VHH binders against Formin-like protein 12 (FH12). Designs and how they scored, part 19

Target 1, 299 residues: Formin-like protein 12 (FH12), of Arabidopsis thaliana (Mouse-ear cress) (q9c7s1)
Amino acid sequence: MASNCEKMLSKIKIPLPDMLNAVLDLDSSAVIIDQIKNLIKICWSKEEMDRLRNSAGGDKEVLGKCEEIFGELMMVPRIEPKLRVFAFKVEYPSRVSDLKMWMHTIIAATKEITGSVKLFRIMQTSLTMQVLRGSNVECGLDSLVKLCDNVYLMHDFCKLLDFGNDLVHLEAASRIELETITNKMQELFDIEEEVNDEFLASENDGANFVGYRNVVHDFLCTIDGDKQLLNILYAEVGGLVNSYIAEYPSGVRFKEATNILTRFVETFYKSREEIERQAEAEKEILEKRKMNIKQNGNL
Short names: E, the ipSAE of ESMFold2; O, the ipSAE of OpenDDE; V2, 0.75 times the mean of E and O plus 0.25 times the DockQ between their complexes.

## First folded at step 4 (VHH)

Design s46 (framework vhh_7d4b_2)
Fold by ESMFold2-Fast, scan of step 4:
Structure s46 (fold): chain B 299 residues (1-299), chain A 128 residues (1-128)
Amino acid sequence: as target 1 above (299 residues)
Amino acid sequence: QVQLVESGGGVVQPGRSLRLSCAASGFTFSSYAMGWYRQAPGKQRELVASISGSGGSTNYADSVKGRFTISRDNSKNTMYLQMNSLKPEDTAVYYCARDLSPEEYWQLLESGYYMDVWGQGTQVTVSS
């Protein structure tokens, strides 16, 4: 549709020659990712432009601008792969940073869970109490689910313990999907392959593209180095997660375990805050009673 | 201090019987529900049988129903597990356990000190 072409054009804010120079330099400092993605979409819109021209309808001024831009893009050999490589370069630091953050969060949370003496004691005590009372619970996690539904038992557990700081990364980890990490790791490998394919193909572009080839190669070296580090983190995540869930009955998944623990910690802390508010209210009542007694004595 | 001491374990042939005893001290025995747990090599600790403080209610794992009987003598502060028709799959370390009082939860949570609601365990081996 003409309206789609108009939307794409309205999003191109930098002069096209300047953008193409940035693409060939792999220089992300002067452009934003949305502009590059719009140019990629324009490369895919040739059939739409041909249909609009042949229909003899629509906005001919907008169509003329689309054809002009398309013509300039097609003067660069394999412009679509080059734009994709540039888009990867622009998004690359954030992709790596996000993966490192997610994987470090899971590693930290898993170590916090397995290393928390307080959590271990709560789980063991809860399990023992409930099993001895005749409850059908299979493990400590099941016992915490039951404990969350018992206000009075939770009250007893809350009076003397604060482990929110012991499990700082738990809530963040519970929001991370392991499949997302796996998919994003695979995306980085696919990016490396696509960048390498463009590097190899660029040999045929001629002498004017030697500079481009060199900066693409530098990017490949960066990806390879990061890939080594990310693979180490990814293996550690897999090892820690699998070791942790192996301690529970078959069928317990990491997300289920972290969700149960997160809900327990949230319920525990909320209950503790309510207990603290109640204690403060009782203290105020006692102070008012003491003041009333003193005022009556001074009458 | 709370003390739970198991006895009566040993090596027996399949089809024979053993009686385990748990001698309790350091708490008001009749006020606490108690149970027998077992842990076989490479397996999780599982409940075998439990009994209420009064002895009026009992519960058994499906694998031992009809073969094992839990009982208690509150005058002697002792809990028992009568194990009949023993099978090789009954081979495990057997643990005596008790519930916690509200005050013991308080001590546990404040100090991080586990009040030791389990005994040290007694080995039962059923082999030919």
Scores: ipSAE 0.000, ipTM 0.246, lowest interface PAE 14.6, mean pLDDT 78

Design s47 (from h01 with E107Q Q110E E113T; framework vhh_7d4b_2)
Fold by ESMFold2-Fast, scan of step 4:
Structure s47 (fold): chain B 299 residues (1-299), chain A 127 residues (1-127)
Amino acid sequence: as target 1 above (299 residues)
Amino acid sequence: QVQLVESGGGVVQPGRSLRLSCAASGFTFSSYAMGWYRQAPGKQRELVASISGSGGSTNYADSVKGRFTISRDNSKNTMYLQMNSLKPEDTAVYYCARDLSPEEYWQLLESGTFDYWGQGTQVTVSS
C-alpha cells in the first residue's frame, strides 16, 4: 500500500522551487501538466498527511519530505487556485485549437455540401428517378439511402461524375458531435471566470505578486480575444447547421445527415471501383476469346 | 426542349369526375413511361398513377385504385388521367412527368433548359 502523498512525490520531475517560480511566471514551457496536477492533489491530501503523522507505522522520512513540500506550497497565498490557473494556461492552446478545428471543419463541410453542384445534381437525379418509379422518398437524402440499396441504379450513377474532391471535409465532420463543441465552449467560459477570480483576489497578495498579476492579466486578455473569435465561429456553425437542417424537413439531424452522405460517398466509390474491375476482367475474357477463335479458324 | 403541359383541372363537388391531360413535346413520346403526381398543401409529392411507353402496363396508388384511370395516345403525344368519384382528399396540384435515365436527367440539368416539374394543374374538390 503506497500513500497518495508518496505517489505524488514520485511524479515530481523538477525541484519544487523551480516549479513554483514557473507557476508564478505563468511559464507553460517549463513544466508538464501532470506535475502541476500532482501538486494540486497534494494540496487536497492534508487529511492523509495528518493521518500518517498520527500513525505509529508511518514512514517518517517520507512524511518529513511530504510535510516540507506542503509547507513550501502554503507559503504562497492561494496556491491551489494559482496552480489551477497555471494548469488552465498549459491546456488552453490545445482547447482553443481543437474548438477552432472542429468548427472550421463543420463550416467547410457544410459549405462543400451546399456548394457542390455535382452532389446537388446526383441528389436531384436520384430523388426524381425514384419518385418517378414509385418509391416513397421524402427528400434527396432519403433517396441516397435507397440508391445505396439498388445495385443496378448505383451502377448507372457511378458513371456520371467524380464529386469526391468537392467533399474533402465531410468524413471529418461526420465524426464531430455538436454537443461536444457546446460543452467545450461552456467549459472555456468557466475557466475564464476562475482565472478572473484569482486575478482579482491576488490584488491583496502584496508587492511580491505584482509580476504574477501582470502575467495573469495578459492571459485574460488572450482569453478575451480568442473568446470573441470562437463566439463568431460558433454563431456561424449554428446558422449553417440550422439552414442545412431546414432543407431536410424529414427531421434528419446534422450528424445523421453527414453520416448518410459519408456512407453514400463510400458506397458510390466502392461501386465505381468494382465496375472498373469488372470492365477490365471482361476485356481480358473478350481478348482471350478473340485469340482462341482466330487460332481455331486458322487451323 | 422537353415540355410537359398539364390541363383539365378545376373545382368540382365530391363524387364528380374530371379528366386531366398532359401534352408532351421534345422527345420520342412512345419510348418513355409516364406518370401523374400530386402535391397537396403541406404534404409530400406522391405518385398517383403510371403507364408504360406502349400503354400495356399501368400502376396506381392504393388511395385511387378503382377510381382513377391512366391512359395515353401516342399518336397525339398526350397522356390522360380520368378521375372518378372525387373526394376532398384528392385536392392537390397535379403534375405529369416522364421517366428519365440518370444520363438524360443529368444532361437536361446541365443544359438549363428543363424543369422536370411543369406548372401543374389545380384540382379542388369542395362542397
Scores: ipSAE 0.000, ipTM 0.275, lowest interface PAE 13.0, mean pLDDT 77

Design s55 (from s47 with A33W; framework vhh_7d4b_2; at its last look DockQ between E and O 0.16; V2 from the best seeds 0.00; counts 0 for: pae E 5.1 > 2, placed apart)
Fold by ESMFold2-Fast, scan of step 4:
Formats: structure tokens, sequence, C-alpha cells
Structure s55 (fold): chain B 299 residues (1-299), chain A 127 residues (1-127)
């Protein structure tokens, strides 16, 4: 408690009444989120304040300031839920932006993979090459894993095939966990429920809170609109992922498959660059030897 | 252009032997890995054995190790599969195959088609 109050006091750049007015206006530009989170923690610390008041030897100056802040906060009906609603609004644009980015990345990568006749043919070609040469491979994806684990095999493969990287979203998608998307979607809907609960409860706050109710209602309308769009994207992700998984062995998860493909693409281009550098170095040596032979023949 | 002609199949009793031959033409035989595939009714085609261009490296399916021997005669452009201790589960059509050239790998990549299989040779092991 003392630590939370002390942190809040050290970061106060605007008076508490002005901060509370910004909260009631849902003005996310006016207040630093850390200050609001500290106020929420102070609201949770009532029992600790009562204990410290009854104890000998506490920091009485810090406790006195915390009690003063608590007194001002308690003048606002359901101040803790109102602070939480404000915190949600401050963080809301980033939460929605991240979810859209992650889902669009998964959608783009999955369409690139499933739409790539070239990738299917690459896997078929890799499997064909390795099976005859004695590799115990079960499927196209397994063949790509084995290529990545064997530098000599990969170099042989690079000599047989050349292809451009059309899987531009693959690396970004390989860093995204589908479970994280599901959890963050649920978190956003839980936030909506909490904001709605506060909106309904604020009906009993009196005439002075009509403005507050209007801005909370506007926020709920924004959440509802975003929720509709996010649900459409989430359904598309689910449909595409299920379609993608159906093309691979029943034990392979989406994350595992995208990681295998990402490693393959990276290793393939690295191997091709190494082969090209080695060929250029050998060309230079050969040219120098030819020049040396010419000079020695003339001497 | 490229031709692979399988021969040597037949009907035999369990425990007997057969020798399959694959006569190749239209490519530089000694430069290519080659192998034997088989396909039983209602089953997928599987690799049985393979051999490097020089004959220095060979590979076998676990089900045939110790019983089958793959070999090649580069002077005759011919590959062989010596099948000993034959079992009913060895019953299949046996196909000769070769590795692809760089040009053929490019064609596979572009067209997605990989069909160079001949008629094969039938091996039936029954009592």
Amino acid sequence: as target 1 above (299 residues)
Amino acid sequence: QVQLVESGGGVVQPGRSLRLSCAASGFTFSSYWMGWYRQAPGKQRELVASISGSGGSTNYADSVKGRFTISRDNSKNTMYLQMNSLKPEDTAVYYCARDLSPEEYWQLLESGTFDYWGQGTQVTVSS
C-alpha cells in the first residue's frame, strides 16, 4: 500500500481533481495510465490503511497523504469501477490494433501457404529427392525438416531447385500463438461486460453523472462495432487454420508447421547465398590462375 | 526418350527367390540414383530399395532388410533386385524408378506432375 501511494505521489503531474474530471470524461489523452493504475491499487488498500493506522512505527506522513487521497476518491460513487473503465479505454486502441494485426497476419500467411501450388510442389520435389537417396521421410513437411538438419542435403537441393519467396507473411505468423489470440479476444469481451456493468450501475449516481453515462455509452458502442469486426476476422482465422491443418499430418499443430516452413525458407536462402559466394570465389581463383599461366607462358 | 523396362516377376511359393531387372535407356545411367518401388492392392506405393549412381550406397525398407539386395551394372544400363525368403506380404507390382535431372525437377516444380512409371512387373507370393 505505502509503496503504491508513494509511486502515485511521485508521478502526480496534474491535481487529483483534474485527474478525476478526465476519468469521468473518459479523456484518455489527459492522464498517464500508470497514475490511474496506482489509484486503483489505493482503492484496494483500505484494509491495509486501517491496519497501519492502528500500528505503532509506520511512516505516518506517507499514510496521512494516502488517507487524504482515499478520502477524495471516495467522494465519487463506485470510483474503483470508474477508474477501471478509464484504464480500459486508454489501453483499448492498442488491444484492438494488436488483435487485428495478429489475425490479418495469420490470414495472409495461411492464404499464401494454402494458395501456393509452388510450395506444394517444392515439398513434393524435396520428398522425391530424399526418398530415393535413403531418407526415411513420412511427408513433405518432414522432408523440409531433414533438409534443414543436413547442410549437404540442403546444398544438393539448392542445386536442383530455384524459387522466389512468395510467403512474405510467414515469419511474422510463426511468432504468433493462436491461443494468445483466443485469450485476448476473451479478455476484450470480459472488458465489455465490465464496462456495461458500470454503465448500468451509474444510473443511480444522480444528475451530476449524466455526462459520464453518455461517454461510457459511446465507448460501449465503439466496443460493439469492433467486436463485430473482430468476430468476423476470428471466424476467418478459425476456418483457414482448420483448412490448413487438414492438409498436413494429424499430429502437426499450426505453430509447428509455420515454424518448419519459416526455418526452411530462411535456411534455403542462406544456403543459396553461400553457394553463390563460393562459386564467385572459385571463379576469381580460376581467373587469377589463368592470368598467372598466361604471364608464365610469356616469360 | 527415357525408358525403364521392368522384368523378372512371377508367381512363387513363400520362402522362394526372384530376381527383378530394370533395363534403362535415354539418360546417363551411372549419374543417377535408382530404386525399386512396389504397390500392393489397396496400398500406397512404397520405396523398397535404392542405389547410388556408382553403386557405393544402398538403402532398404525395414520390411526387406536382410532379404533383398539391390545392385546395378552400369556397363549394361541395368539395375537388379534380388529377392530372397519371399513372404505373402511381398506380393505387389514392382516399379523401377530413377532420380530426376535438374531440368526434370524444374518441370515437376512448374507442372506438379510426376508420372514416369512403367507397367511394372507383378510379384505374387502364395501357397
Scores: ipSAE 0.172, ipTM 0.614, lowest interface PAE 4.4, mean pLDDT 80
Fold by OpenDDE, look of step 5:
Structure s55 (fold): chain B 299 residues (1-299), chain A 127 residues (1-127)
Amino acid sequence: as target 1 above (299 residues)
Amino acid sequence: QVQLVESGGGVVQPGRSLRLSCAASGFTFSSYWMGWYRQAPGKQRELVASISGSGGSTNYADSVKGRFTISRDNSKNTMYLQMNSLKPEDTAVYYCARDLSPEEYWQLLESGTFDYWGQGTQVTVSS
């Protein structure tokens, strides 16, 4: 703990009063989030301060500085919640952006998957081909898995097919877990409640905190707006995923499906590349043979 | 030209047997997997049974296992489906099918239609 205080002190680029003012103004322009996080950690109970005092076989100067910091922090009612609100405010845009991006990616990918006529035909053709040949495949996706595992079939399949990039967001979507989205959204909303609690509590902080309450109120309004949007997106994701599950083989989760498709696409392109390389190599061999024949014929 | 002609369909009572035949021409019969499909009204076409070129390997839908037997006579370019213990649920148009070459599958992908299906034979199981 003493080490944290010392570390914080060593990294302080702005005076503590200025930092506190920034926190009360919810102005992140001059404050580094790590400093705020450190302050949050320092918001120790009197007990922690006593521990620091007892452990201070160390630098009395550092201890004095720490005491000063604590003194200043204690002057602000509920400084810890306020610091947390500030920290959340700083991270808030990125969190919302990430959620939006993830959900849009899933939405786009799902639409691409369900709307791709080519993918559908590929799966159906693959399924038909393998079933006729005695393979135990249950569905189109399963057929793709097996197709990926059979190099000969894949090569034969790829020689003729021009499978374009109809699934632009597939790879990105395959890296996203729906549970992560759900958890992150819930976390965001939970923190919102904390912000709201602090806002309500701040009513008793006095006349000097009216400005603080105003900026927190504005922040809450922003969160409410974003929450509405996020809920709409989330509902859309849920609807699309459910539709997908209804149309595709029972038991295959969205993540599994995206993984299968991603693997297929990757394998497909690799196979095509290999075929092309082989074709080029053969051409080169033929050309060399032709040249040799011409050279020998001229001799 | 690849030709597949089904025969042997009809109307039978439950528990009875039918034998379907598929006469093939226009390709090397023994080189291809062959199969029987069926399509009931309002349902999708489904595989019933398939058999390898040599006849050494067979596959069956779970719904027909133990009741249906697929076989082939390569000397006659003919595939058979022995259907025993027929049920009303077996009522459908039965189609003979051949495995496709890569080129043929490509054509299928492009056109969305399979050109090498037989015309089918109607099997009706009713009391």
Scores: ipSAE 0.040, ipTM 0.556, lowest interface PAE 2.5, mean pLDDT 82
Fold by ESMFold2, look of step 5:
Structure s55 (fold): chain B 299 residues (1-299), chain A 127 residues (1-127)
Amino acid sequence: as target 1 above (299 residues)
Amino acid sequence: QVQLVESGGGVVQPGRSLRLSCAASGFTFSSYWMGWYRQAPGKQRELVASISGSGGSTNYADSVKGRFTISRDNSKNTMYLQMNSLKPEDTAVYYCARDLSPEEYWQLLESGTFDYWGQGTQVTVSS
């Protein structure tokens, strides 16, 4: 049926000629990215449009609107690549910002972990306690795993130790996968190739597209500069991660080590909160006993 | 004054059982992780089993795992070691020991060793 075309049409809230002019000017101020993505989906071949006519069964209002939109899209040479370049340009700043934030978070967390004297002392104390009590632990990280699994040991440990603010970026870093960063950087560079291909191909589009080509050229220069910066950050992440992992022998990977530390910190403060709650409950019981004694003494 | 007194040792045949007791006094028994150690002739003293202050967590040496059971009764200030399926290799003097609190382990990293031991009870397994 024509249901998919109708759904896409209902999402287009600005007149199509105005959207196409914004795309050709690469002017994102007038459009919403979802509307552009819907236009990309509408770029069907003649064969796809013929299939739509067969499934619609003569619904002329929907078919007529779809055919009008398809006709308008086909007036622009290589409209689908141009729509994709526009969509990328709209989304590009947030993609770069996310990559920068992810890598800076990893850098900050790794520096905090390797520089925390308190974390080092906690891991050494936990390891020593468990080894001397007969547990088969191999390293400080292994001792933290076992500490998290032993409520009695964790309870005793939590009463005596505190991290303070040593590991403020740890939780955020634990949500970041290094492979995701690598994949997202590769996706950005693959899209750069697509933008460059359209820039070269648009030379054949005529004088009406000189303005478009100038804006695409400026965009490519921006991408090249950001690529250089992102590669520098990625190299720094790699160096710091390798140094961090070297401090925890036994071949543990970055994600595994960070997850162990995050679980430990979460379990530590959860157990401390429980201890504090129990102490407050006991205090309330004692105050009620004092109040009952005072009331009986006034009798 | 901390006192740990072991009892229940003796001479038994291989495959038989013994139950050791450790009577503790001079400290808050339920606050401390406790352990059984043994020293065979010509060998270093080794940990046999350990138990948390509440009794909820235990550890065993591989050589005794599945054969020995550590337990405690905090109302009687007494720790036990049930030793089943005894072997000649289990022949040793068995010591009751009070382990360190997390605070004492923290202090040990700063200043050195700290421990308390009983006088020992002989266990001999002979054919």
Scores: ipSAE 0.097, ipTM 0.603, lowest interface PAE 5.1, mean pLDDT 79
ESMFold2 (binder alone), look of step 5: mean pLDDT 80; pTM 0.802

Design s56 (from s47 with A33T S52Y N59Y; framework vhh_7d4b_2)
Fold by ESMFold2-Fast, scan of step 4:
Structure s56 (fold): chain B 299 residues (1-299), chain A 127 residues (1-127)
Amino acid sequence: as target 1 above (299 residues)
Amino acid sequence: QVQLVESGGGVVQPGRSLRLSCAASGFTFSSYTMGWYRQAPGKQRELVASIYGSGGSTYYADSVKGRFTISRDNSKNTMYLQMNSLKPEDTAVYYCARDLSPEEYWQLLESGTFDYWGQGTQVTVSS
């Protein structure tokens, strides 16, 4: 067990005092996230260390090394919450960047879908064709599902319309779960709560932690500003998604609609490629037949 | 269950002061932006002031800048609006509100109207 503790300690690359100074300065450029995660794991290993301390038969040399590290960590009030706050700051820019990317992707895709005259014509033609053939089709999306399920129907459809794909963000949007965005937004609220709790608790840490409180407060102000921007994007996503879904029969969800459209686009282009390949093969056969006729005629 | 309870309203003469309080329960108060809205008879509800969870950022409508001060005490789960130099045009029902969480926002979109307002407190400024 002491061996496992020593293996964790061997992964620390920066001197511990320098690392602790970086944590208290919230200097995310000075320490790699893996080092912080290792320190958090060492804090969780206190029970193991306490058990080893009480063991008369334990390796006292290994215990001495591990206890030295625990001792230095525990000199900092509430070191585990401080490490968690630091880890959040290290991961913070990418969390915000990912949320912005996902929301902009959904916004772009939804605007492309609702603004596409080509898609509107495709859905109208698909629906009309299937209704005229006696199919029970509820809406344009249902007609696209039926096209995807019937290769002969799709081939017939591909002969009626040309479709240049202007839905460039659709595939990316179809891979995004709205619930994931909601969960990641909620994680930011929860993390802000943890950071704020640590800020409030640090009032009792003493005069040496005034600088720490100031940098934690600066970070909270940054989070507040980013949350306002993200809430604006989130409201735009919600408004566009709700407006889009409201045009379809009750029970159609955004994920279902985007999945149907994505599958349609993929199936349409695969079918079109197959038709073009077959047409090219037929042309080659006709050219060979013409050559054979010419060669036989020159006898 | 989320509860917002406003208090401190009343009838005052122009130039006087009132302090409104909003007591919050049922959610993590410090994690939410809080705001004061008002609605005068026959008019739309308007944002008066807001304050971020950390207390670091505040917003005020142009009509109240320099006269009203928003504050919060996260240890008491309470938000305040100090209203100085009151004018007849400040007469309205004042409502406490919080920003919707992402989960609540999606629930609102999926299921319709969500009531996240307090019941309001009447402020009347009359000569």
Scores: ipSAE 0.000, ipTM 0.151, lowest interface PAE 18.5, mean pLDDT 76

Design s59 (from s47 with A33S S57E N59Y; framework vhh_7d4b_2)
Fold by ESMFold2-Fast, scan of step 4:
Structure s59 (fold): chain B 299 residues (1-299), chain A 127 residues (1-127)
Amino acid sequence: as target 1 above (299 residues)
Amino acid sequence: QVQLVESGGGVVQPGRSLRLSCAASGFTFSSYSMGWYRQAPGKQRELVASISGSGGETYYADSVKGRFTISRDNSKNTMYLQMNSLKPEDTAVYYCARDLSPEEYWQLLESGTFDYWGQGTQVTVSS
């Protein structure tokens, strides 16, 4: 409580009444989220305030200011739920943006993998070569794993056609955990439920809160629309992931498959760069030898 | 022009031996792995044995391991398959093949042409 009140007092950019008006308007412009979070903590810490007062210790001036803030907050009916709704609205755009980014990245990467004719032919070439060389390989992905472990085979293989431009989202997708997407989707459903509960409860707040109810309703409409879009994206992710797993029946999980492909891409291009560097170095040595012979012949 | 010529096939009784030869021309023989494949009537072609360019590494199918020996002589551009303790199940047409480079496999796939096998040599094991 005292610590939360002190943080509030030290970081107030606008007066408390103006801040409360912003909260009731769901106006996320120019309000610091940390101050709102500190006010939420103050709301549930009334017993802590009473204990600090009764202990006869601590900073009495800070405690007096905290009691003043608490008194102003308690003039608003169900102020804690209202502050939580406001905090949800402030953080909401970034939550939705992150989910859309993660899901679009997985969708793009999966379509790039399954749609790359070049990658398909590279996998078929690798598989065919290794089978003909007597390697115990079970599928295309397994052949790429074994190729990465064979420096000499990779040296010959990476002279093949460049396919990297086909897989621009692969590395980003390999860093995304599907469980995180599922958990963050569930958080949005929980937020919608809390906002709806506050909207229903606000019917009893009186005539002065009609404006508040209208902006909360607008926020609920926004959440409902975004939820519909996100559910469509989430279903597409699930469908593509399931189709991808079915295409690689060795029991390889999506995350494992993207890790194998990412390692293959990294190893392939690292090997190709090393070969290009060696070729350039050999060319430079050869040119120096040719110039030396020419200079000696001209003398 | 890559050319592979298989020889040494024939008709033998079970338990006997045959030595197959593959004479290669048109490429740097020592730079390529080589293999022996076989195809029995009504069956798919299968890899029997393979040997690295240097001859340092070999592979054998489980069905022939301990009975067959693959070897090569890079000075003669020739690969061999020594087949001992022949069984009726070894009856097939035996094909010699050069391992392709990744670029050559890519070109083969691009062209849609997959037939790079020679005429083969028939091995018949019959009592």
Scores: ipSAE 0.000, ipTM 0.206, lowest interface PAE 16.2, mean pLDDT 75

Design s60 (from s47 with A33Y S52D G53S; framework vhh_7d4b_2)
Fold by ESMFold2-Fast, scan of step 4:
Structure s60 (fold): chain B 299 residues (1-299), chain A 127 residues (1-127)
Amino acid sequence: as target 1 above (299 residues)
Amino acid sequence: QVQLVESGGGVVQPGRSLRLSCAASGFTFSSYYMGWYRQAPGKQRELVASIDSSGGSTNYADSVKGRFTISRDNSKNTMYLQMNSLKPEDTAVYYCARDLSPEEYWQLLESGTFDYWGQGTQVTVSS
């Protein structure tokens, strides 16, 4: 609990005035994010610094440096919100990129699942085969679960059917939680609101902060444009997932469905490899038999 | 080519019996699972009974268990459904069905269209 300031002081590698200039210019190219986060923590540690000053056990040299840093930070109006805005800008491209990637992957996988004529026919064929053979199967996905649990039935299925890989995004989609996308979208919009609040509050900071306000406003314009695209993608994810869920009224959730399909694809190709290995082994036996006949004939 | 011909349907009063027959041709009947499906107006087609290639294993829908008996005669390429204690709820078109060959499964997968049901036979139980 005690010397957070001492630990943070050791992590500051760029001169503080240069760092503050980068923050006010919203220049994300010159500063490491960890240093900005450490400055934010210093702002939150005022009570700890006051406690250390009132304690005889404190390192007076380290305390003097912490007080100096705090003093310089407090010369900037609303320094903590300004540091948060800068941190958000540094992390912004990665946050937007990740959200676009995750949502695009879910959209692609869902369209592949619902639009795959081959997958539909595979499920229909599997269901028909199992029902006729006396299995208590409820739907296409349930038939794939039962198929994966029955090695003999799976081998029969693999011999009867072959299909191309139409589900190229399925594995990637199975690693993505929809709740994570929702949470990250909400975090992005909450941070945007904080940036806007700081922009509005900076109106009264004086002439020396006009440049700062201009770069914050430019950043807000960028966020507004990205927000429109992200909202469109998010709505498409929601619509496709809900449409998919409606196709499986027995309560199979989208995540459970992607897991079932991933397991099916893995099990199917593993079974195909085993069939190929058995065919190669039979070929080797035939070749050895031919060699033995030839050798006996030459004797 | 594969042909399934259902017969033995008709109009009967509740509590009476009917025997349906399915005459199969164009495939090795003795190698295939066979079944009876039915479809009532406004309902989806449902499996009524199924029988393995030897006739040694059978399966029934809960609604017909104890009343219906599925059997087959591999020497005649014919499957039967003996329906006893008929109820108004048994009113439906009854379809003979078979398992698919490897080539037919491939055709179903590639085209999405393969009929392995016959034309059906109507069973009507008066209320």
Scores: ipSAE 0.005, ipTM 0.462, lowest interface PAE 10.2, mean pLDDT 78

